# Designs tried in a protein design chat: VHH binders against q75qn6r703to848. Part 10

Target 1, 146 residues: q75qn6r703to848
Amino acid sequence: KPSMIQENLFIGGGLAARSIYTLQHLGITHVLCLCANEIGQSDTQYPDLFEYQNFSITDDEDSNIESIFQEALDFIKHGEETGGKILVHCFEGRSRSATVVLAYLMLQKKLTLLEAWSKLRKVHRRAQPNDGFARILINLDKKCHG
Below, E stands for the ipSAE of ESMFold2; O stands for the ipSAE of OpenDDE; V2 stands for 0.75 times the mean of E and O plus 0.25 times the DockQ between their complexes.

## First folded at step 4 (VHH)

Design t30 (framework vhh_6fv0_2)
Fold by ESMFold2-Fast, scan of step 4:
Structure t30 (fold): chain B 146 residues (1-146), chain A 126 residues (1-126)
Amino acid sequence: as target 1 above (146 residues)
Amino acid sequence: QVQLQESGGGLVQPGGSLRLSCAASGFTFSSYWMYWVRQAPEKGLEWVSTISTGGGSTYYADSVKGRFTVSRDNAKNTLYLQMNSLKPEDAAQYYCARYGTYRSSGKQYTYLFDYRGQGTQVTVSS
């Protein structure tokens, strides 16, 4: 089951993204996938039911996840502005999806990294960016507040 | 239960020095990379420095490089930050934190920050 970060924003893994009844029941309309190459997008997506944005980001310290932040956040904002609800997911719901959610809370909601982290961890205990992604977020926090 | 307790902060004039300490308990201190982070009221959380398990590798934010020195005493479960040539811009609440990692499905994950203490306040003013 996806974890609710705020009324219109959810986080989860691949299993949560495939549970279409649960997504529809929660009112989710937009699905942001960060593990497209791992889950086979053409076989696991329902474009008649949801709007999708797909990225293929590896969960490695050297992956440049920052390169997709603006496009990912624009997608989340689009979903919000259309009165929808967004699921952000990766394969395990741990590193990639957590990183994008933290970036969203910092850049769009103007939270500090500490505030964003505290908010996410209260509802999604498995959230754990890898070491490379953690450094990207710390540097982002300096850019927003330094 | 993991505990991290910071101390050594205070009021200092520009150009002065302070040494911060972090007393760790409830975990195998020598097995963790440790770091210092800080937060001023008007700014977000800022990474300051990182130190490897044995102290052989240290990393610093550009803003403090050449002025701050991180060190550790694994026998005493204590992390230190020696701060020299302090500037008004260094005024902040300072926290120590663990770089905690675990493996799942062949991948390494980290807790972004794992800190417990209230931190220690550093004020720099004439």
Scores: ipSAE 0.000, ipTM 0.141, lowest interface PAE 17.5, mean pLDDT 80

Design t31 (framework vhh_6fv0_2)
Fold by ESMFold2-Fast, scan of step 4:
Structure t31 (fold): chain B 146 residues (1-146), chain A 122 residues (1-122)
Amino acid sequence: as target 1 above (146 residues)
Amino acid sequence: QVQLQESGGGLVQPGGSLRLSCAASGFTFSRYWMYWVRQAPEKGLEWVSTISTGGGSTYYADSVKGRFTVSRDNAKNTLYLQMNSLKPEDAAQYYCARYGSSKYTYLGQDYRGQGTQVTVSS
C-alpha cells in the first residue's frame, strides 16, 4: 500500500504501482515512475486509468537524479493542479522515490531537508536515499537555506 | 507542432447549455490525457475536467460535477465539453490543454489553445 505524504502525494514501490484496486481506491490519477527499465513497463500498463511519467534512473551513488528534478516536480504540480493525486515510485520505494519526494518538499513546499526528512520518515520508514543522493539533497538544502 | 483550437463558446442565459469542442493536431491525440481549464477575469487558471486516453476515466472539479460532461473522439482528434445548467460563475475563457506528459515521456511543456469565451448573463 502506498504511504501518504500529503493529501495529493503518495510514495511506494513497484508492487504498489501495480495494485490497480489500491490506486483507484486512493484516487490516484498520476504515476511518476523512476525505474521504468527495471519494472518491465508496468507503469504504462493502464494508460486509460492513470497518466504516467517515466524515468530510468539507477539506484547508484553516481546516478544524476538531480537532472530529472525539474521535470518530476512539474509532473507532480501538474497532477495537483488538475485535481489529481500522484504516486511517486521506484522499484523498492526506498531511495529514488524518497529522493524525489524530498526534493519536492524542499523546492515546492520550501521545507528544509531536516523538515522534509522528518515529514517523510513519519509516514514511510523505508525511506533511505543512497549516500550519493543524500549528498545531492544536502547540497540543495545549503543552496536554499545555507 | 502541437496545436489545440477551441470553439463553441458564446453567450447563454443561466440554466442554459453549451458544447465546447477542441480540435487537436501535431501529436498522437489518442496517447494523451486531455484537460479542460478555464480562466475568469482577474482570477487564476482553474482546472475543470480531465479525460483519459480512451475516454474510460473522467474527472471533474467539484464546482461542475453533475453539470458538465467531458468526452473525446480519437478518430477525429477532437475533445468535447458538454456544459449544462450553466451558472454566472461558469463565465470564463475555456481552454483545452495537454500538459507535456505522455504515457512514455515528459516533455516539460504546457500545451493550451487560445481558448473560447463563455459568457453567462441575462
Scores: ipSAE 0.084, ipTM 0.522, lowest interface PAE 5.6, mean pLDDT 84

Design t32 (framework vhh_6fv0_2; at its last look DockQ between E and O 0.06; V2 from the best seeds 0.00; counts 0 for: pae O 7.5 > 2, grease 27.9 > 24.2, SAP .701 > .668, placed apart)
Fold by ESMFold2, look of step 5:
Structure t32 (fold): chain B 146 residues (1-146), chain A 122 residues (1-122)
Amino acid sequence: as target 1 above (146 residues)
Amino acid sequence: QVQLQESGGGLVQPGGSLRLSCAASGFTFSSYWMYWVRQAPEKGLEWVSTISTGGGYTYYKDSVKGRFTVSRDNAKNTLYLQMNSLKPEDAAQYYCARYGSSKYTYLGQDYRGQGTQVTVSS
């Protein structure tokens, strides 16, 4: 149920993050959770199996999701450098996780927003950042290229 | 320095009630999501409940839904956990915690208090 964006990077929702045998089969080693405030971590996370980074970002237009981009990118980079694979997830796999993945593609892989969006939508049609997150991404695109 | 101080634990019989409090200082309490975790002797930490900054969103572990109520009073910098219909399985050291960020933290545990003990008679 996780969608593969590139060889070492996957996106999903809370259900994908709970599908432990699927994650192990895919070789997932690192899990970036954006919805720690919405889940019971002891019921849904397995620290003996996966490395976790947990954030509490609400899916509201006013949430300052940009504030965690650098830490999120560092976690993804760490997972890649150790030969691992990373799942980025939120509760629905639609807005927060998509926003962070798009930011990663733009900041780390140097894609324009349009290029990142095309790449993500090809494999994960549920992707739909909320309007506030979209504005953050548009501004980021201008900072990088305008 | 962030400080959290839990209180209100004690001994109750099965079916009894307790109200835990968590006094916060050293940070802007109203700006942070807060949560409760618990730990029974020789067991791991277990998330119990989460509450948003204004109290508009609350989340609970399935086994405590309908029995426990998390709340906050931002004017008093205090977090609460009302525990009703207590069961022996609820006996544990209870901690309040503030959400923060960390690359490798399970349960988001960068700030928590000393805890308060809840004991339910056998």
Scores: ipSAE 0.069, ipTM 0.472, lowest interface PAE 5.9, mean pLDDT 87
Fold by ESMFold2-Fast, scan of step 4:
Structure t32 (fold): chain B 146 residues (1-146), chain A 122 residues (1-122)
Amino acid sequence: as target 1 above (146 residues)
Amino acid sequence: QVQLQESGGGLVQPGGSLRLSCAASGFTFSSYWMYWVRQAPEKGLEWVSTISTGGGYTYYKDSVKGRFTVSRDNAKNTLYLQMNSLKPEDAAQYYCARYGSSKYTYLGQDYRGQGTQVTVSS
């Protein structure tokens, strides 16, 4: 089941993204996928039900996740501004999706990393950016609030 | 190469109706969600309506719900907006929009057609 960060923004893993009826019940209209390179034949997309934005980001400390931040945040803003609700997901709902959500809270909602982390942790305790992504977020925090 | 061209605007009295059209070319129209957005003088872009790829799902800004109807004809690569019971506050330049590329995103209106003007006055 996806975790609700705010009324129109949810986070989850692959199982949450496959739970089509649950997504429809929650009113989700937009799906941001960060693990398209890991989607197999059993993972189907329903383009009439949801608008998708797909990225292929590996959950590695060396992965350049910051390169997609602007496009990912633009998609979240697009979903918000069109009266929709957005699911941000990766394969496990732990590192990549957490990193993008934290970046969104910091860059678009103007929270510090500590405030964003506290907000996310309260609703989604499995959230844990890998060490490389954590360094990216710390550097982002220094740039925006340091 | 993505092109969107709006038409059907004009001057109507309060309570009147207009039907807007958007001719799409340069992409597989049936594979994209489509949007109507508007901009009144001295105001920002405002989302009006959404239609899914097959037209199975439509969404509207609260203030136009029940008065506006979005539809599409995928065989003709055309998007429509039927506007009924028009109010002075509906007066704006109307644009059709496609998400998916920075050049033609919802917020990237500068790279698209000039829109179609809707004026509501007696």
Scores: ipSAE 0.682, ipTM 0.835, lowest interface PAE 1.1, mean pLDDT 87
Fold by OpenDDE, look of step 5:
Structure t32 (fold): chain B 146 residues (1-146), chain A 122 residues (1-122)
Amino acid sequence: as target 1 above (146 residues)
Amino acid sequence: QVQLQESGGGLVQPGGSLRLSCAASGFTFSSYWMYWVRQAPEKGLEWVSTISTGGGYTYYKDSVKGRFTVSRDNAKNTLYLQMNSLKPEDAAQYYCARYGSSKYTYLGQDYRGQGTQVTVSS
C-alpha cells in the first residue's frame, strides 16, 4: 500500500503500482516507475488509465540516479499542474523511490535533507536509500544549502 | 524527431466555437498522454487539458470545464480541442504538448508545437 507524502504525492512498491484498485482508490493519475526489469515495468502498466514515466534504475550504490532527478521532478510537477496525483514507486518502495522523493522535497520544496527525511519517514518508515544514493542526496544537500 | 503542429485557431466572437487540431509525428502518438496548454498575453504558460493514450481519461482546467472537449484520433496521429462558448479570457496562443520521454534522459523536456492563435473579440 502506498504512503501519502502529500495530498497529491504517494510513494510505494511495485505490487501497489500493479493494482488497478489501489491506484484508482487513491485517485492516482500519474505513475513514476523506478524499476529495472522488475514488477511495475511497462508490460504490467495500464497506459489507458494512468500516465507513466519509466526510468530504468537499478538499486545499486553505483547507479547514477541523480541523472534522472530533473526529468523525474518535472514529471511530478507536471502531474501536479494537471491536478493529478502522483505515485512514485520502485520495487520495494524503499530505496530508489525514496531517493527520488527526497530529491523532490529538496529541490522543489526547498527542504533540507534532514527536513525531507523527517517528512518522508513520518509516513513511510521503510524508506531507506542505499549508501550510494544517500551519498548523492548528501551531496545534493550541500549544493542546495551549503 | 518529435513534431507537433497546431491549427484551427482564429478570430471568433464571444460565445463562438473553434476546433483546434494538432498533427503529431516522430513518435508513437498512441503511447502518450497529450496536453493542451495556452499562453495569454502578459501571462505565463498554463495547462488547459489532458487526454490519456486511449482517450478514456480527460482532464480540464476548471475554467474551461463544460466548454472545452479534448479528443484524439490515434489512427490519424491527431489531437483535438473543441472549444465552445468561448470567452475573451480564453484568448491565447494554444499549444499541443507531449510531456517528456520515457527514455532515460538527463534533461527533462516538453515538446510543443509553434501554437495556434485564438482571439475572442466582439
Scores: ipSAE 0.015, ipTM 0.322, lowest interface PAE 7.5, mean pLDDT 88
ESMFold2 (binder alone), look of step 5: mean pLDDT 82; pTM 0.832

Design t33 (framework vhh_6fv0_2)
Fold by ESMFold2-Fast, scan of step 4:
Structure t33 (fold): chain B 146 residues (1-146), chain A 122 residues (1-122)
Amino acid sequence: as target 1 above (146 residues)
Amino acid sequence: QVQLQESGGGLVQPGGSLRLSCAASGFTFSSYWMYWVRQAPEKGLEWVSTISYGGGSTYYKDSVKGRFTVSRDNAKNTLYLQMNSLKPEDAAQYYCARYGSSKYTYLGQDYRGQGTQVTVSS
């Protein structure tokens, strides 16, 4: 089951993203995938039911996850503005998806990293950005709130 | 060549009702999510409602929820917006738009019709 960050924003893993029944039950309309290179099936499984944005980001400390922040957040904003609900997912729902959700909370909702982290961990205990992604988020926090 | 043609706008008093229609051609209408968007003078485009390709899922802007109902007839390639309890703030040019893989699909002029004007005044 995906975790609800806010009424229109959810986080989960690859199995949650592949369950059409779970997606429809929660009212998901937009699916943001961060692990396209790891999904064994199509990243755009049901284009007649959901809008998709797919990225191939590896879960390692040297990945350029910050390079996709603007496009990922634009997709989330588009989903919100069209009255939809967005699922942000990666393979395990642990690092990549957590990093993008934290960036969204900091850049769009104007939360500090500490506030964003507290909010995410309360509903999604699995959240754990890798050390490289944590460094990116700390640097982002300094730019926005330092 | 995607074509959308809106109709049904007009002048109504506050509390009145209007039913907007959008006739679609040039694509497989039953395969696309559809949108209603509006624009008041000197303001940006504002999303109003969304309907899934089969009509099973509908979404509304908070300020119109309970007053507006979106529906579609895939056999007739037509999208509808039933507007009840109209308020002065609802006065705008209303457009239907086709959903695509790009955020420009429903925001672009090529896939949005000419629009139909809704005026609410006493």
Scores: ipSAE 0.000, ipTM 0.189, lowest interface PAE 13.6, mean pLDDT 81

Design t34 (framework vhh_6fv0_2)
Fold by ESMFold2-Fast, scan of step 4:
Structure t34 (fold): chain B 146 residues (1-146), chain A 122 residues (1-122)
Amino acid sequence: as target 1 above (146 residues)
Amino acid sequence: QVQLQESGGGLVQPGGSLRLSCAASGFTFSSYWMYWVRQAPEKGLEWVSTISTRGGSTYYADSVKGRFTVSRDNAKNTLYLQMNSLKPEDAAQYYCARYGSSKYTYLGQDYRGQGTQVTVSS
């Protein structure tokens, strides 16, 4: 089941993205997938009901997740500006989706990494960016907040 | 079992100095990055400083750069924050924190102490 980070932003795993009734019940209109190659068709199953943005990022320390931040954050912002609600998901709902959500909170909502992390962990305890992604977030925090 | 205990706070005049300490127990202190964070009255948590496992890397919030110095003594399982040239804006409850589930994860299981109060007034 997806976790609500803020009124218009949710995080989850692949199973959350497959449940049309759950997505509609929560009012989700936009689905951001970070594991398209792992889950196949689930990210495009209902294109007449949801807008989709799909990325294929592997969950390892050497993956260049930072390369998709701008496009991912633009998609979230687009969803917000159109009055929608966004689900950010990966396969487990643990590392990739948590990393993108943290980047969004830091870059778009101007939170520090600590503030973003505290906010996310309060509602989604399984959030655990891998060591490589954690380094990217710490470097981002240093750039934005010293 | 994980415990973090801050001390060293108090009342200081503007321009003064304080040294905060954090005694850590219940985990392998030398294997974790450590953090100082603060919360001023009616404000959210603000990150202050970060130090790597051996102290080779340190990071600071722009508001404290050049005035605060973080350090650690792994033999004593103790984290420190030297605060110089204190300003009224630095008045807050200061917490030391450990983020991460293991030595290979920077973020994860969160631990914070009860904090130590810093007041800055003349």
Scores: ipSAE 0.000, ipTM 0.108, lowest interface PAE 18.8, mean pLDDT 81

Design t35 (framework vhh_6fv0_2)
Fold by ESMFold2-Fast, scan of step 4:
Structure t35 (fold): chain B 146 residues (1-146), chain A 122 residues (1-122)
Amino acid sequence: as target 1 above (146 residues)
Amino acid sequence: QVQLQESGGGLVQPGGSLRLSCAASGFTFSSYWMYWVRQAPEKGLEWVSTISTSGGYTYYKDSVKGRFTVSRDNAKNTLYLQMNSLKPEDAAQYYCARYGSSKYTYLGQDYRGQGTQVTVSS
């Protein structure tokens, strides 16, 4: 089941994204996928029910996940501004999706990394960016807050 | 007609082992990523493990890493989950499920098996 970070933002794994009935019950309207290469995302999505943004980011320390931050955050903002609810997911709901959610909380909600991390871990205990992604977030925190 | 049939569940003591099997029919098994998911009473479906088409890539829920091993035999259209060092928290109905392109969800209704019950108690 997806974890609710705030009333309009959810995080989960690939299985959470496959349950159309659960997504509709939660009122999700926008799905941000970070693992399209692993789950075979294609045009057989449900585009009349949900809006989609798909990325193929590998869960390893050398992946350039920061390159998709702006586009991913713009998608989340678009979903919010249209009165929708957004699911951010990757394959496990652990590293890639957690990293994007943390970046969103830091850049759009103006939280420090420590504040964002505390907020996310309280509702989604499996959240654990890999060491490479953690370094990216720490550098982002220094850039935004000194 | 897609069918998935799980077996191998049962009652074991903490620290025990079980091997689950899933017999697949009605589709080209070797062309699909496969999942093990579980559901304890009054809880939602929980992802446990995933295996790629060839078996070359496997992924696990953190709490089962090192204890569970997923594998597949494409010649026999069968998926396996070897469960070692079982804990009371592992007690659940275990299902196999198919990942792929479809207009239907693979988690709840059309492409999930009926499940096999795992109970861990002394």
Scores: ipSAE 0.000, ipTM 0.094, lowest interface PAE 18.6, mean pLDDT 80

Design t36 (framework vhh_6fv0_2)
Fold by ESMFold2-Fast, scan of step 4:
Structure t36 (fold): chain B 146 residues (1-146), chain A 122 residues (1-122)
Amino acid sequence: as target 1 above (146 residues)
Amino acid sequence: QVQLQESGGGLVQPGGSLRLSCAASGFTFSSYWMYWVRQAPEKGLEWVSVISTGGGSTYYKDSVKGRFTVSRDNAKNTLYLQMNSLKPEDAAQYYCARYGSSKYTYLGQDYRGQGTQVTVSS
């Protein structure tokens, strides 16, 4: 049950990422995982069906999630450029995945943080970056939009 | 349910000051970042200031930096915006919001109907 942010971009938790039937039905071709160390080998990967980009970022205020923004956004862009659809997920679908999606909307779609947040929350009410990630996004908004 | 009630707006002269207040209820106020946003006729909805859960971190839009100060009193579940050296460009409907909410969230935030009006004449 991933939430659709736009035609080619979805957000979800670990349970959404495990439903290959649902992912294929939605036309998802690319899976961006932010919690690879937490799911470990408990979740089956299907490399013949999906392209994966895996990161291991903890959902802590001290985690340097900004360090993976460029690579994560490049993966989303590549998925879009190949005519695919991307799922961005973490374990709960609340903080890490929301933060990356907000960064994508701000940096690639040129939205302000408020506009990006409004777009995300309209379709995914669980979205809530932790306070450290919120600080990173606010600083990003200042750099991009005055 | 979740409620945010703004007050303190009014008509002020250029260079004047106003202090806005926002009374929060229906949620654990101390657990959320809070922000002030405004809507002016010639501008879209824009953020003005944001404050962390304990008040230790504050951020401001460049156009209000040095003139506006955000603060909070978690014991009173109240958010404040001290506005000094007001300019005609600051005239807008001002709304408080829980960080992670907008007029499009399930919190039922309606920036148009729940704000306090600030007018700066001449």
Scores: ipSAE 0.000, ipTM 0.136, lowest interface PAE 17.5, mean pLDDT 79

Design t37 (framework vhh_6fv0_2)
Fold by ESMFold2-Fast, scan of step 4:
Structure t37 (fold): chain B 146 residues (1-146), chain A 122 residues (1-122)
Amino acid sequence: as target 1 above (146 residues)
Amino acid sequence: QVQLQESGGGLVQPGGSLRLSCAASGFTFSSYWMYWVRQAPEKGLEWVSIISTGGGSTYYKDSVKGRFTVSRDNAKNTLYLQMNSLKPEDAAQYYCARYGSSKYTYLGQDYRGQGTQVTVSS
């Protein structure tokens, strides 16, 4: 099942995106996928029911996840502004999705990394950005909050 | 004031090609998913293709996969549909639509243009 970070924002794994009944029951309207090629997102999505944003980011320390932050956060903002609820997911719901959620909390909600991390870990205990993504978030924290 | 204006429709023979354009104004185009919908005479609206905010994700109705390509230019606030290998069944009024997302409504459509007519005939 997806974990609720805030009223309109959820995080989960790849199976969550395919659990249509669960998504509908939770009121999710927007699905942000970070592992599209791994889960065959194009084969098992329902654009008549949900709005999708798909990225294919590898869960490696060298992956340029920072390059998709602006588009990913714009999608979350779009979902919020339309009164929708957003699921952010990757294959495991552990590294890629956690990184994007943390960036969102820091950049749009103006939380420090520690505040964002505390908020996420309380509801989604398996959140664990890889070391490369963690460095990106630490640098973002210094840039935004010192 | 949200405005969507389609162009590029016309008469083409089977196997021909057309390129449709949609000029958007009155909103932050780069913040919205866009899609193309069509309506053939005496039929309901049918979505054809959907494109994400940055163009990184595209979807197509099975009947047009491999023949149609949707794209967008956010700097020009313009949506495109390249239609190749046109078939008689593709004849329809084609509309540009903004995906405003509404809880579980069909396609989440909140605005649509006036359309451009595509006719496929000899």
Scores: ipSAE 0.000, ipTM 0.144, lowest interface PAE 15.5, mean pLDDT 81

Design t38 (framework vhh_6fv0_2)
Fold by ESMFold2-Fast, scan of step 4:
Structure t38 (fold): chain B 146 residues (1-146), chain A 121 residues (1-121)
Amino acid sequence: as target 1 above (146 residues)
Amino acid sequence: QVQLQESGGGLVQPGGSLRLSCAASGFTFSKYWMYWVRQAPEKGLEWVSTISTGGGYTYYADSVKGRFTVSRDNAKNTLYLQMNSLKPEDAAQYYCARYGRSGYTYLFDYRGQGTQVTVSS
């Protein structure tokens, strides 16, 4: 089951992304996939049911996840502005998706990293950015809040 | 190169109807979600309607729900917006759109030139 971050934003893993009935029941219209290289073939996506934005980011400390932040956040904003609801997911629902959601809360909702992290962990206990991604978020927090 | 060309706008009285069309080229139309957006004088861009790739799912802004119907003909690469019970507040330049790339001024970088809808008694 995807975890609800806010009314129009959800987070999950690969199993949540494949729970089509649940996604439709929740009103999800847009799916931001951060693990396209791992999710398999095109038959694991349903383009008539959902609009997709796909990224292939490896869950490694050296992965350049910050390079896709602007495009990912713009896609979330697109879904919001078109009356939709967005699922942000990766393979495990732990590191990559958590990192993008935290970046969204910090950059668009103007939360500190501590506030964003507290909000996310209350609804999605498995959230745990890898150490490299954590450093990226800490640096982002310093840029936004000193 | 993505190209979108709207048509069908005009002047109607309140309560009237118009049907807008959008001819798409330069991409595989049947593989993309499509949008109608509008901009009234001195106002920002407002989302109006969404249609999925095969037309199985449609969504509408609350302001037009029940009055407007979006549809598409993938064989003709054409998107439509049937507008009924038009109100003065619907007067705007109407654009068909495809989700564009991030980092640009518009979230819908793939928009046409638009078609003007005027509602006046």
Scores: ipSAE 0.556, ipTM 0.809, lowest interface PAE 1.9, mean pLDDT 87

Design t39 (framework vhh_6fv0_2)
Fold by ESMFold2-Fast, scan of step 4:
Structure t39 (fold): chain B 146 residues (1-146), chain A 121 residues (1-121)
Amino acid sequence: as target 1 above (146 residues)
Amino acid sequence: QVQLQESGGGLVQPGGSLRLSCAASGFTFSTYWMYWVRQAPEKGLEWVSTISRGGGYTYYADSVKGRFTVSRDNAKNTLYLQMNSLKPEDAAQYYCARYGSSKYTYLFDYRGQGTQVTVSS
């Protein structure tokens, strides 16, 4: 089941993304996928029920996850500003989705990394960006909020 | 070439009605969620309504809920906004929009030229 970060923003893994009944019950309308390469063509699964944005980001320390931050955050803003609710997910619900959510909280909600991390961990204890992603977020915090 | 062309705006008295249309071309209209957004003078862009690919799901801004109805005709590649019980605060340039890659100041990849709605007595 997805974890609710705020009224219109949820985080989860592949199982959460496949729980269509649960997504509809929660009112989710937008699905941001960060593991499209690993799960195939999820962008065509239920196009009449959800609007999709798909990225293929590997969960390793050298992945350029920061390269998709602007487009991912624009999709989250789009979902929010069109009255929808957004699920951000990756395959495991631990690293890639957590990283994008943290970037969103820092860049759009103007939270520090510590504030964003505290908010996310309270509702989604499995959140754990890999070491490379953690360094990206620390550097983002210093550049934008330090 | 993607093109969105709005029409149907005009001057109306408070409490009146207007029906806006958006003609889409250059893409497979039926495969996209579509949006109505508006911008009043000296204000930012405001989302008004959302409609799913087949028209089965619709969402509205709280300010227009119960008064506006969005619909679409995929056979005609046309999006509609029926506006009832119009208020002075509804006066704005109205745009239809498609989501896609966009710059920070514009959340939509493609947007039409807009149609002006004025509400005064």
Scores: ipSAE 0.006, ipTM 0.399, lowest interface PAE 9.3, mean pLDDT 84

